# VH-VL binders against q9umr5, part 93

Target 1, 268 residues: q9umr5
Amino acid sequence: SYKPVIVVHGLFDSSYSFRHLLEYINETHPGTVVTVLDLFDGRESLRPLWEQVQGFREAVVPIMAKAPQGVHLICYSQGGLVCRALLSVMDDHNVDSFISLSSPQMGQYGDTDYLKWLFPTSMRSNLYRICYSPWGQEFSICNYWHDPHHDDLYLNASSFLALINGERDHPNATVWRKNFLRVGHLVLIGGPDDGVITPWQSSFFGFYDANETVLEMEEQLVYLRDSFGLKTLLARGAIVRCPMAGISHTAWHSNRTLYETCIEPWLS

## First folded at step 5 (VH-VL)

Design p15 (framework fv_mavrilimumab)
Fold by ESMFold2-Fast, scan of step 5:
Structure p15 (fold): chain C 268 residues (1-268), chain A 123 residues (1-123), chain B 111 residues (1-111)
Amino acid sequence: as target 1 above (268 residues)
Amino acid sequence: QVQLVQSGAEVKKPGASVKVSCKVSGYTLTTLSIHWVRQAPGKGLEWMGGFDPRDGETVYAQRFQGRVTMTEDTSTDTAYMELSSLRSEDTAVYYCATGPYDLLTGYYKFDYWGQGTMVTVSS
Amino acid sequence: QSVLTQPPSVSGAPGQRVTISCTGSSSNIGAGYYVHWYQQLPGTAPKLLIYANSNRPSGVPDRFSGSKSGTSASLAITGLQAEDEADYYCQSYDSSLSGWVFGGGTKLTVL
């Protein structure tokens, strides 16, 4: 029988976005129990990410407890950061495949329609003034805002991403790394035509330097220092990279070719 | 303000096809989820299919799959629904219905409806 | 049968409270998909009355309210008025059908 699948949605999103994904899973792995977590939908996706992690943690515990053979996570966009934190804070998770679907794993630095809706007069160059304030850190999008021109402010003020990436010290860092390393597979999916995640290589742990030149995962300090286990996972053969061109941000969960190529092989 | 204006009533013979139009104004067509819903006389609402601009997919209800085609002409901001192999039980008012993706709820809802197009299938 | 089950009719007197139920299953309401409600006056197109379980569009009086529990949803109308006489439809998304589904409709009669 197939392991249960838990799905975590993204910013301004809901379980509705995954209807096609559920069709694909049912076609290729009939009988799979798929739970799309119906928490922090729409406007509530703006809640601080640590609050979302707590709520999703409470929801996944009984699912994992009923599946001693393990579970898979499919986590979309902002949801991939929630799942990153879940894998670190849960001492007893039994996740086999963590499938990260176009998630800003090293952060976001781009002007999008979502940002303009939330902060109409802002530009990516000045959003650091809002996001790196205590008030700004009450919004999920600011928890992973990573301005490459104000890295000192990011390291000091980020209450979420800098901590889970091990870029700033935390008392639980060693335990978080140990917990994260229990994952069977880290499947990273993303692509150049996403149009929202900026830089798109953030989905693969790449990010801008101070000149806005993208440095890939292996050049990042978090990888080189093995801060939360990326270098160890890659050495173990547990990291899968699956880039695909031609897919926009809201289409990752509804593209059949993407599903067959990048997701289906990891749903045992 | 969003307005949906549909084409006029049609009378068709069994076996014919009908193509109903829905002209959209007050919003960009490409950002709207356009759906088609029919209602037979004295009966309830029945969803036939629709387009989701976020993933670019058009989905048809199973009972209409193979007989229905939904298209859009972005140059004229007009959506179309064509139903083929008409039968007497296809006699109904056909509505287009739409709404933008609602960021506050993370869902589409049918905020705006056309006036309806009566399609009569008779011998 | 309709995928979402509504009573075919409900009635009440002016000023009373009436409730219209919408019963689904694990593939729709039970899966966490939102419930929307539409009001259809005779000879008119449906009008969105309640969206995302309990939210009211601008212009809808607060005497209309929606709720959801488990696999079912409910529309409550308090202070019933003669102009509320209409057909009411619930709607949700169904993952097994990969599409939107409507309830069979409830005719509200104001006595």
Scores: ipSAE 0.312, ipTM 0.741, lowest interface PAE 4.4, mean pLDDT 91
Fold by OpenDDE, second read of step 6:
Structure p15 (fold): chain C 268 residues (1-268), chain A 123 residues (1-123), chain B 111 residues (1-111)
Amino acid sequence: as target 1 above (268 residues)
Amino acid sequence: QVQLVQSGAEVKKPGASVKVSCKVSGYTLTTLSIHWVRQAPGKGLEWMGGFDPRDGETVYAQRFQGRVTMTEDTSTDTAYMELSSLRSEDTAVYYCATGPYDLLTGYYKFDYWGQGTMVTVSS
Amino acid sequence: QSVLTQPPSVSGAPGQRVTISCTGSSSNIGAGYYVHWYQQLPGTAPKLLIYANSNRPSGVPDRFSGSKSGTSASLAITGLQAEDEADYYCQSYDSSLSGWVFGGGTKLTVL
């Protein structure tokens, strides 16, 4: 039998968005128990990510317990960060494949139409004033806002991304790294035509330097220092990078070709 | 945690300018939106202006446009409000204030206030 | 002359219920902008009492409540206490002025 699949949605999203993915999984892996977690939907997805992590943890623990052979995680957009954090705080998770589906794993910094209704003006130039304020980290979006021009503010104020990345020292860094390394495979999916994740390479742990030049994963300090295990995972062949062009952000979970190429091979 | 400490009382002649300071502590000024509100003796609160995170700029009340200037010195975590061409009607307690911006709804509230600075304009 | 109109004064005896109205227009409260309320004790800076129409900050007793309807808002105080004697101001945003606006203030006297 196939291992159970747990799906975590993204910002302003819900379980309904994954109806096509469910069909694909059912067709190609019949009998697979797929659970799309319907937590923190819609506007509730703006709640602090640590709160979301706790909620999702409570939901996945029973599923994992019933699947001693392991489970697969498919985590979309913001959900990918939730899942990474989840795997970092859980010392007993049994995740075989962690599929990060167009997730801003290294953070977000850019204007996007997807968030334009929240930020009518340039969010790139101003959002740091909100996100890194004493109250900014109460919003999920701010939890992974990564302003390359205000690195000091990011490192000091980010209560989520900077911590799970090990960019700011904290007492749980070693344990979180150990926990995250329990994952069998880390499947990173994203692409240049996403239109939301900025830069799109963030889905592959690439990101801007101070000059807004995109650096690859291997050039990132978190990799070089192996702060949360990326270097170790890569060394053991546990990281899979699956870039795909021609896919918009809201289509990653509904594209059949993407599923067959990047997701299906890791469902067993 | 956020504290706002304002400069001392001022006495000015009509036509002069006054510059009130508001020093931020507990957090960096860079990530705070400072607003200024004044209150004439025995009168109500009047918003003068402040940083609008929605627009990403300092906005002044129409009544004070051209006469008020709000600036910040991030190196000293100090915000300033300068009011020129002072008149007797400008006699008031001036407050700096700040608070959280609600990302979802866009509302702004003043959770933290300075102690106020009395500015007296008299001949 | 304030953009938001409040009664200049209200009074009540201890234990009573009092309400303070805040009347705006289509360019502020009526436009859907939230209303905040501030309490100002004599000789002190204002203190946030109610935010976003009906929410209480931490430390504000539940005997304080706010509501909004149409172009007006209201602050209600139940179980009036001596320490409630203060000035109360409503606040909102006005699109026509592109700025924040306060009510004229209401002096609450506890008899």
Scores: ipSAE 0.755, ipTM 0.878, lowest interface PAE 0.7, mean pLDDT 95

Design p16 (framework fv_mavrilimumab)
Fold by ESMFold2-Fast, scan of step 5:
Structure p16 (fold): chain C 268 residues (1-268), chain A 123 residues (1-123), chain B 111 residues (1-111)
Amino acid sequence: as target 1 above (268 residues)
Amino acid sequence: QVQLVQSGAEVKKPGASVKVSCKVSGYTLTYLSIHWVRQAPGKGLEWMGGFDPRDGETVYAQRFQGRVTMTEDTSTDTAYMELSSLRSEDTAVYYCATGPYDLLTGYYKFDYWGQGTMVTVSS
Amino acid sequence: QSVLTQPPSVSGAPGQRVTISCTGSSSNIGAGYYVHWYQQLPGTAPKLLIYANSNRPSGVPDRFSGSKSGTSASLAITGLQAEDEADYYCQSYDSSLSGWVFGGGTKLTVL
């Protein structure tokens, strides 16, 4: 039968957001055990990402242990970064498909409704002053804030994203890479009409250079150095890219066509 | 631990200008919002203005607009407040105060204060 | 004068409870802006005592607490000690002035 599916939500989110996704899975893969993790819901999603990784790790261990054939992860928005770190810190994970739904894998540099809730005015050009402080790094949003105009500050101050992307050295980098490479498939989903993830190509490991020109994954230093295994996964045929236009940020988990095209094929 | 150390007392004549400094240690100035607050002898606290790192701009209280200039030298982690066209009413202790932006509350708070600089304006 | 109104003085005996009010308007506390409280001992700089309505910084005793309702905020001090004798100031943001405002201050006398 089908492998269990574990769902990790995003910023200011909860398990309720995935009701349509659960319906689609039940229709196409009846009998699939789907667990939507209800940790760090709502405001608690602002907690530091390493704290969230620890909590989600404790929740996924028993699920993985009960599924010797493997599990699938579906990780939405900020949750995709949690799942990136889970795959790196767990030296015995049995994840087959890691499905990343519009997650800022290279970081975020744009004004969104999420940021406007915390910051009444546009903070884009000045957010580096807040996020790269020691206090700012105690908040999840700042853990993946990636200002292309202050890349030296990002590399020095980011306590999460720069480390899991191998952009800054870490003692555990080699073991994190080895663990991440155990994944069967890395399924990347995103699109130009998302409206929140900026640049939207961040969902595919593309990102701004210092002139705010988007460079795709294969031009990124993290890919060229194979820092955590992207180049190896691509050579292995394990990376799937599934861009889709016409989908807003809050609709990735509730669009049937998106599900049938980008998610369903990877839920063996 | 953040510490703020201000320059020494000043005595000025009416019409002069005064420039008070505030040296930050323990953290980099670029991560802190420096505000200036004064207190006339025996009276309450009065906010004069401060640098808002969220917008990258300095905001002055309307009462001081046109007379006050607040600047930062990030290379020495020192903030400055210059008040011009001094009047006897400007006699006060001038404080610098700072704190990080609190993401949970969405607000600046004055976690740390300088010791104060007494500025006396007399003929 | 002050856009946030505090009583000029309050008094209490050791061990008693006192409250200090801070009354604002719709452009500050009434608009949902947070209230912070500062304690100023004679001859010293102010010290942050309560932030964001009800939170205590590290090192501030449980005897100090803050609350907010409508256009007003209150600082409560229980188990009064002689060392609590000081001036207390509330602070908030005012949208009509586009800046921070302080209350006029309250002198606490421990009898």
Scores: ipSAE 0.076, ipTM 0.590, lowest interface PAE 5.2, mean pLDDT 89

Design p17 (framework fv_mavrilimumab)
Fold by ESMFold2-Fast, scan of step 5:
Structure p17 (fold): chain C 268 residues (1-268), chain A 123 residues (1-123), chain B 111 residues (1-111)
Amino acid sequence: as target 1 above (268 residues)
Amino acid sequence: QVQLVQSGAEVKKPGASVKVSCKVSGYTLTSYSIHWVRQAPGKGLEWMGGFDPRDGETVYAQRFQGRVTMTEDTSTDTAYMELSSLRSEDTAVYYCATGPYDLLTGYYKFDYWGQGTMVTVSS
Amino acid sequence: QSVLTQPPSVSGAPGQRVTISCTGSSSNIGAGYYVHWYQQLPGTAPKLLIYANSNRPSGVPDRFSGSKSGTSASLAITGLQAEDEADYYCQSYDSSLSGWVFGGGTKLTVL
């Protein structure tokens, strides 16, 4: 009766992180088949995002094939970018709701606990040196590093985010747009107290300009040019925005109020 | 395809400074961190310093702090190592070396080495 | 003194097996930091021989192998050949020094 749900985790995560989310889904939608993909766990989440997309694609194909009525995706943090690419590269996906839990859809530019663990004294202003090299682009965190003070390097060197957002041209852009537009609903979730995703509005396709002033989705060139279908989806009524204050980055998948408000309504 | 080409041999007097260059080809300097390693005649390899991507800055081995300065000119893809207040015991072959820092495993290995620059401090 | 300890020399005849040890401490190899090995032929710059404890770069024969146990690492050379005569250096990272460290080097003599 209920469509299956596929969950894609984030940086340094595993399926264990979603135990509360599964509990909530079982309570409100009993009988739902939920598959939390246990690929690229822990340190392997640092592998290039295109490599992760290939692995997750292989895992979701049989699940989608068994559900002709459609599936839902719940994609957390970095996982939301994996799901963005999946929807673009799969010419036969049958995703109804794509639920993006605090994912840096326009990129990341901030000092976080994870970055401080990897680079204890490194400042966000210095990471462009590593991330925008071909070598740096072999790591997931650099695939969505978006330094607003080095837009020229981001646009030229990003092997993943700039391409999937249509910020740099790609031969497959037209096909990727067509495929992405097959999604039923794009549900965007995030909030000001996340503490990791910087700016937090990146979860809603907003981002810094060169002065670190946040411009919202409708002011982005990506939206205005309809590069991968955001303007078309919004006109269709297919984009849902669900901001919520008071939720830290590691709590999006374990907050009952957030689930009931932002996730539950989209799990038909 | 990365190649490191160093400047030629130098002879210096005690108390002088020496500046060794390392030109990167086959890849841009900003894509690789350059480290400096020296080897005194008949002795082993000694790491002097280099860029630490974890810290986002150039770090120097304790014994050289205060005497060594490592810089780079990204417009010419050239790294420099300047050692001041030279002593006879600074007579050595100085190498530049580079390789990617592996974020997944947290290690740094030197895949590519310059040919070495002999610095002789006369006594 | 070197932070990583290697024997100053080892020797063997062609066809034999030799091993070169690299002994560290809890701040480097014992802390889980990877060990790399470099070969330096007479008159040349060092060349990466083994990386991340046991991996070989392209072009390095499988006669060369590396291993790690506890606070120590070992380089093994089987089927020893005359061209293997060289100096061998281990390298790791040391957390107490916040930097990369080399062993003192081992001169391999092929008899």
Scores: ipSAE 0.000, ipTM 0.412, lowest interface PAE 13.8, mean pLDDT 87

Design p18 (framework fv_mavrilimumab)
Fold by ESMFold2-Fast, scan of step 5:
Structure p18 (fold): chain C 268 residues (1-268), chain A 123 residues (1-123), chain B 111 residues (1-111)
Amino acid sequence: as target 1 above (268 residues)
Amino acid sequence: QVQLVQSGAEVKKPGASVKVSCKVSGYTLTSFSIHWVRQAPGKGLEWMGGFDPRDGETVYAQRFQGRVTMTEDTSTDTAYMELSSLRSEDTAVYYCATGPYDLLTGYYKFDYWGQGTMVTVSS
Amino acid sequence: QSVLTQPPSVSGAPGQRVTISCTGSSSNIGAGYYVHWYQQLPGTAPKLLIYANSNRPSGVPDRFSGSKSGTSASLAITGLQAEDEADYYCQSYDSSLSGWVFGGGTKLTVL
């Protein structure tokens, strides 16, 4: 009776990260078929996002085909961007709820331990020199690096995020928007104590302006122009915003109160 | 560099409780997963429970629910495992095991093990 | 009683190849959870030998390798040496138990 759930993990993640999430789903929706996609785990999560989208697409097709009533997506951190692209490039997806779990939907601009591991001598202020090169765009984290002080370079060099957000023109933009709009619900989850996603409002389509002042979703050009359908979804009542304080980046999939409040209601 | 030093052997009577300590040196306890595994003489390994710092949760194996309590003192980098209502079948070597999150695989693994604490339950 | 099934013993002569199987189910290995392997020399604590199906920690010789297929995993030891005589344990996560599980262990005897 419950629709299948497909889980897409984040940067340096694997199926192990979702063990508590699977327990919660089994408790509240017994019999739900939950598939955590075991692709691009650990180090392989650094592969270019378009490569990951292709691989995840091949994995979700048979799952969606077996569930004509529809499926739900739970997509964590970087995985939320993969799911954004999947919903746009698949002209036959049957996704009901797309649950975006602390994903940098408008991009990332912050120093993190992950960045220090990859680029030990870099700071957020100079990472644009690496990320907006052709070499840098071969790394997933650079595909959604969004430096608000070099927006011209972001718009020109971003091979992934600027395109799926409709911030730069693409021949497929109209089809991608049409496909994305087939989603039943867009459930956005995030919070101020995440500590990794910077600004945390990126999980809700907010982002820094050139002065590092956060502008919320409704103030973004991509929303105002309805570039990929956010304004249309909001008008339909299809966007759910579920912010929660007190949750660190690696705890979103293991907090029972968050699950009950933000995820459980959308798993019909 | 990372070392786990456990408390010494214990002899307990049935019905008593035992509390085993595990002092972590070479890194901060809060950055590592900490797990407890036991092994009865001549038998295999049995996971009892552990703490995952990414989740912030302590989980106990179903068999030990209600009898085991795992705690940490971050000021002394010491983990504790207390097992109550001891029976003769609880006679075993008790190990603590830890490791950092491995970015290359996206998993915790038990990289470092304590020397083990022999707990004998005898009347 | 073990959730992961291993043969109780295997044996081989120096220089030979041995394999140790670890059979699980749809709630652990079959669900995609990784398999780790531990070596326990007599009188010592276990030591991580293979992690995440097929990866070797620094210092583990190339003679040890791991693989996974469906609901099962295997540890292969080539060029068998006397010091390989030990107990070997597989480990995975089990979603139905909400916890880590170990295989029953395999005693390797080097003749």
Scores: ipSAE 0.509, ipTM 0.801, lowest interface PAE 3.2, mean pLDDT 91
Fold by OpenDDE, second read of step 6:
Structure p18 (fold): chain C 268 residues (1-268), chain A 123 residues (1-123), chain B 111 residues (1-111)
Amino acid sequence: as target 1 above (268 residues)
Amino acid sequence: QVQLVQSGAEVKKPGASVKVSCKVSGYTLTSFSIHWVRQAPGKGLEWMGGFDPRDGETVYAQRFQGRVTMTEDTSTDTAYMELSSLRSEDTAVYYCATGPYDLLTGYYKFDYWGQGTMVTVSS
Amino acid sequence: QSVLTQPPSVSGAPGQRVTISCTGSSSNIGAGYYVHWYQQLPGTAPKLLIYANSNRPSGVPDRFSGSKSGTSASLAITGLQAEDEADYYCQSYDSSLSGWVFGGGTKLTVL
């Protein structure tokens, strides 16, 4: 039998968005128990990410307990960060494949049309003044806002991304790294035509330097220092990178070709 | 936790300039947008200007444009408001104020206020 | 003269209900911008009382309430107490002025 699949949605999303993915899984892996977690839907997805992590943790623990052979996680957009944090704080998770579906794993620095109703066009350059505050950090988007021009503020004020990345020292860094390394495979999915994740390479742990030049995962300090286990995972062949062009952000979970190429191979 | 502490009272002659400071404590100035509001004796509140996240710049009330300058020193967590060409009508208590920007609704409110700085303009 | 118009004064006896109106225009309240209310006790800096039309910050009693309709907003105080004697100001954003605006203020006297 196939291992259960747990799906975590993204920002302003709900379980309904994954109806096509469910069809694909049922068709190609009949009998698979797929659970799309319907928590923090819509505007509730703006809640602090740590709060979301706790909520999703409560939901996945019973599922994992019933699946001693392991489970697969498919985590979309913001959900990918939630899942990474979840795997970092859980010392007893049994996740075989962690599929990060177009997630801003290395953060977000862009005010795209998708977020325009929240952010005025001119806010990208000054959002640090909003996000890097105790009040700003009450919003999920600010939890992974990564301003390359204000790295000091990011490192000091980010209550989520900087911590799970191990970019800011904290007493749980070693344990979180150990926990995250329990994952069997880390499948990173994203692409240049996403239109929301900025830069799109963030889905592969790439990101801007101080000059807004995109550096690859292997050039990132978190990798070089192996702060949360990326170097270790890569070394043991546990990281899979699956880039795909021609897919917009809201289509990653509904594209059959993407599913067959990047998702299906890891649902065993 | 956040506190705004302003400089002391000022007495100026007409035509002079005054510069009021506002020091932020409890958090860094960089994370806040400081606004300035004045109140003439026995009168109401009047917004003078401040940083507008929507515009990404400091904006001034039209009546003060060309006469007011608002600056920040992030190294000392201090905001400044300088008003030039002072007139007797500029006699007022000047407040600095700040608060978080609400990302969900896009509104700004003044949660924190300085204690006020009395500026007296007299010949 | 103020962009937002408030009555200069209102009064009530302890325990009564009083309301303070704030009348704007199509460029501020009528444009959908939120209204905030501030309380200013004698000799003190203003204090945020109501934000985003009807929300109370922590520590503000529920006898204070705000509402908004059309181009106007209203602050209601029930169970009036002596300590409520203060000046009250409404605030909003005005698109035509590209800035925040205050009402003229209302002096509340508790009889």
Scores: ipSAE 0.031, ipTM 0.607, lowest interface PAE 4.2, mean pLDDT 92

Design p19 (framework fv_mavrilimumab)
Fold by ESMFold2-Fast, scan of step 5:
Structure p19 (fold): chain C 268 residues (1-268), chain A 123 residues (1-123), chain B 111 residues (1-111)
Amino acid sequence: as target 1 above (268 residues)
Amino acid sequence: QVQLVQSGAEVKKPGASVKVSCKVSGYTLTSISIHWVRQAPGKGLEWMGGFDPRDGETVYAQRFQGRVTMTEDTSTDTAYMELSSLRSEDTAVYYCATGPYDLLTGYYKFDYWGQGTMVTVSS
Amino acid sequence: QSVLTQPPSVSGAPGQRVTISCTGSSSNIGAGYYVHWYQQLPGTAPKLLIYANSNRPSGVPDRFSGSKSGTSASLAITGLQAEDEADYYCQSYDSSLSGWVFGGGTKLTVL
């Protein structure tokens, strides 16, 4: 009688990537209904994150309705940001554990092969010119680009991350905070050997200051102001931090030790 | 340009082992998977196993575990499939198949197939 | 029975439309895993015909199309031609088997 699990994939990804995760869940929690959402797969993962949030919302409503005892979310990479917004926009979600697998919760500032594929001549130092344009904000990856040397542009131009983190005001902020706070547990997973998420501490709500020195969650204005409920969740004992070294970005969903240590305990 | 060229036909006795090779050429993408599929005469396709480049692991279909071993020699761009304890029902054409991770779909697909290797198991 | 069920045969006359079904379960197609289709002409290796439910590789004419509904997928062939006579296989991933699975195959006969 385990709660259903809903899985949300990442950038240039699909349900295929979670086959090992499903095997692990079936071994430790046999009978668990696991739904890997096959929306916004591959290139469609580049669509604006608010569009993805709407699509995933429509998909999770019937699953949540069938599970009055609650559901768990496992959200990988970019998918963790989708799930952050989903929990805020849904007035009636019944999520117990929100498990975030190496998601750039405070944003991304690093050169990746995906960015080179999309913008071949751009370096991380120059990408703000593209991402903080109206055209750039039509791409999901630019929705969470966070250049610490152009924080003013990030705050003004980010159509998604700055709003969902409460770094810029939004009319719905109070309702979004109330909705997010209904989550039972926020399980944060990430590590120094990820190789894609930069800084890796973004998975734990840490991020670069203007000198590229990482400041942890408790030093962020978002936390100190309790903009969407992090301080309240931490005080409630609802935030779990599970860092693990030795795991590359594409291996978080396929490492048995990671699963047993960081995921399995939260799937009751 | 991309080609998979397999080794020639084999005739084996019951209880023997066979090792089929698959040479990959004309391809430079770093994220490719090699899979092995067999087809008994007049029958359908059956997946035997393959290499998953995302986790670096080789996965075998349950019915072949303990009898099949899949290896790669990156210095010669050649993949191998060895099947042991051969039985008459192992008589089949053995194919290698591969494809890159497709960024458009977020999925591996079998874009390229070898020509097949006929393995006959008889007394 | 194979994990993915296809009709063993289907037939049609030139110019007609035929459909080939591929029926799975909650552990494969029903779990959201993509369906691919392969065409195997007599005496040749299989060739990718449709990938990720409905996409065509370069060189595959648009008279071939794929669709998915619930736990099943379908391959549709319109404007049937003599050279379409072949075996057709669906493929998906199955989470309960932790592996790839093929349908039993459908022999298309053009009369």
Scores: ipSAE 0.006, ipTM 0.538, lowest interface PAE 9.4, mean pLDDT 88

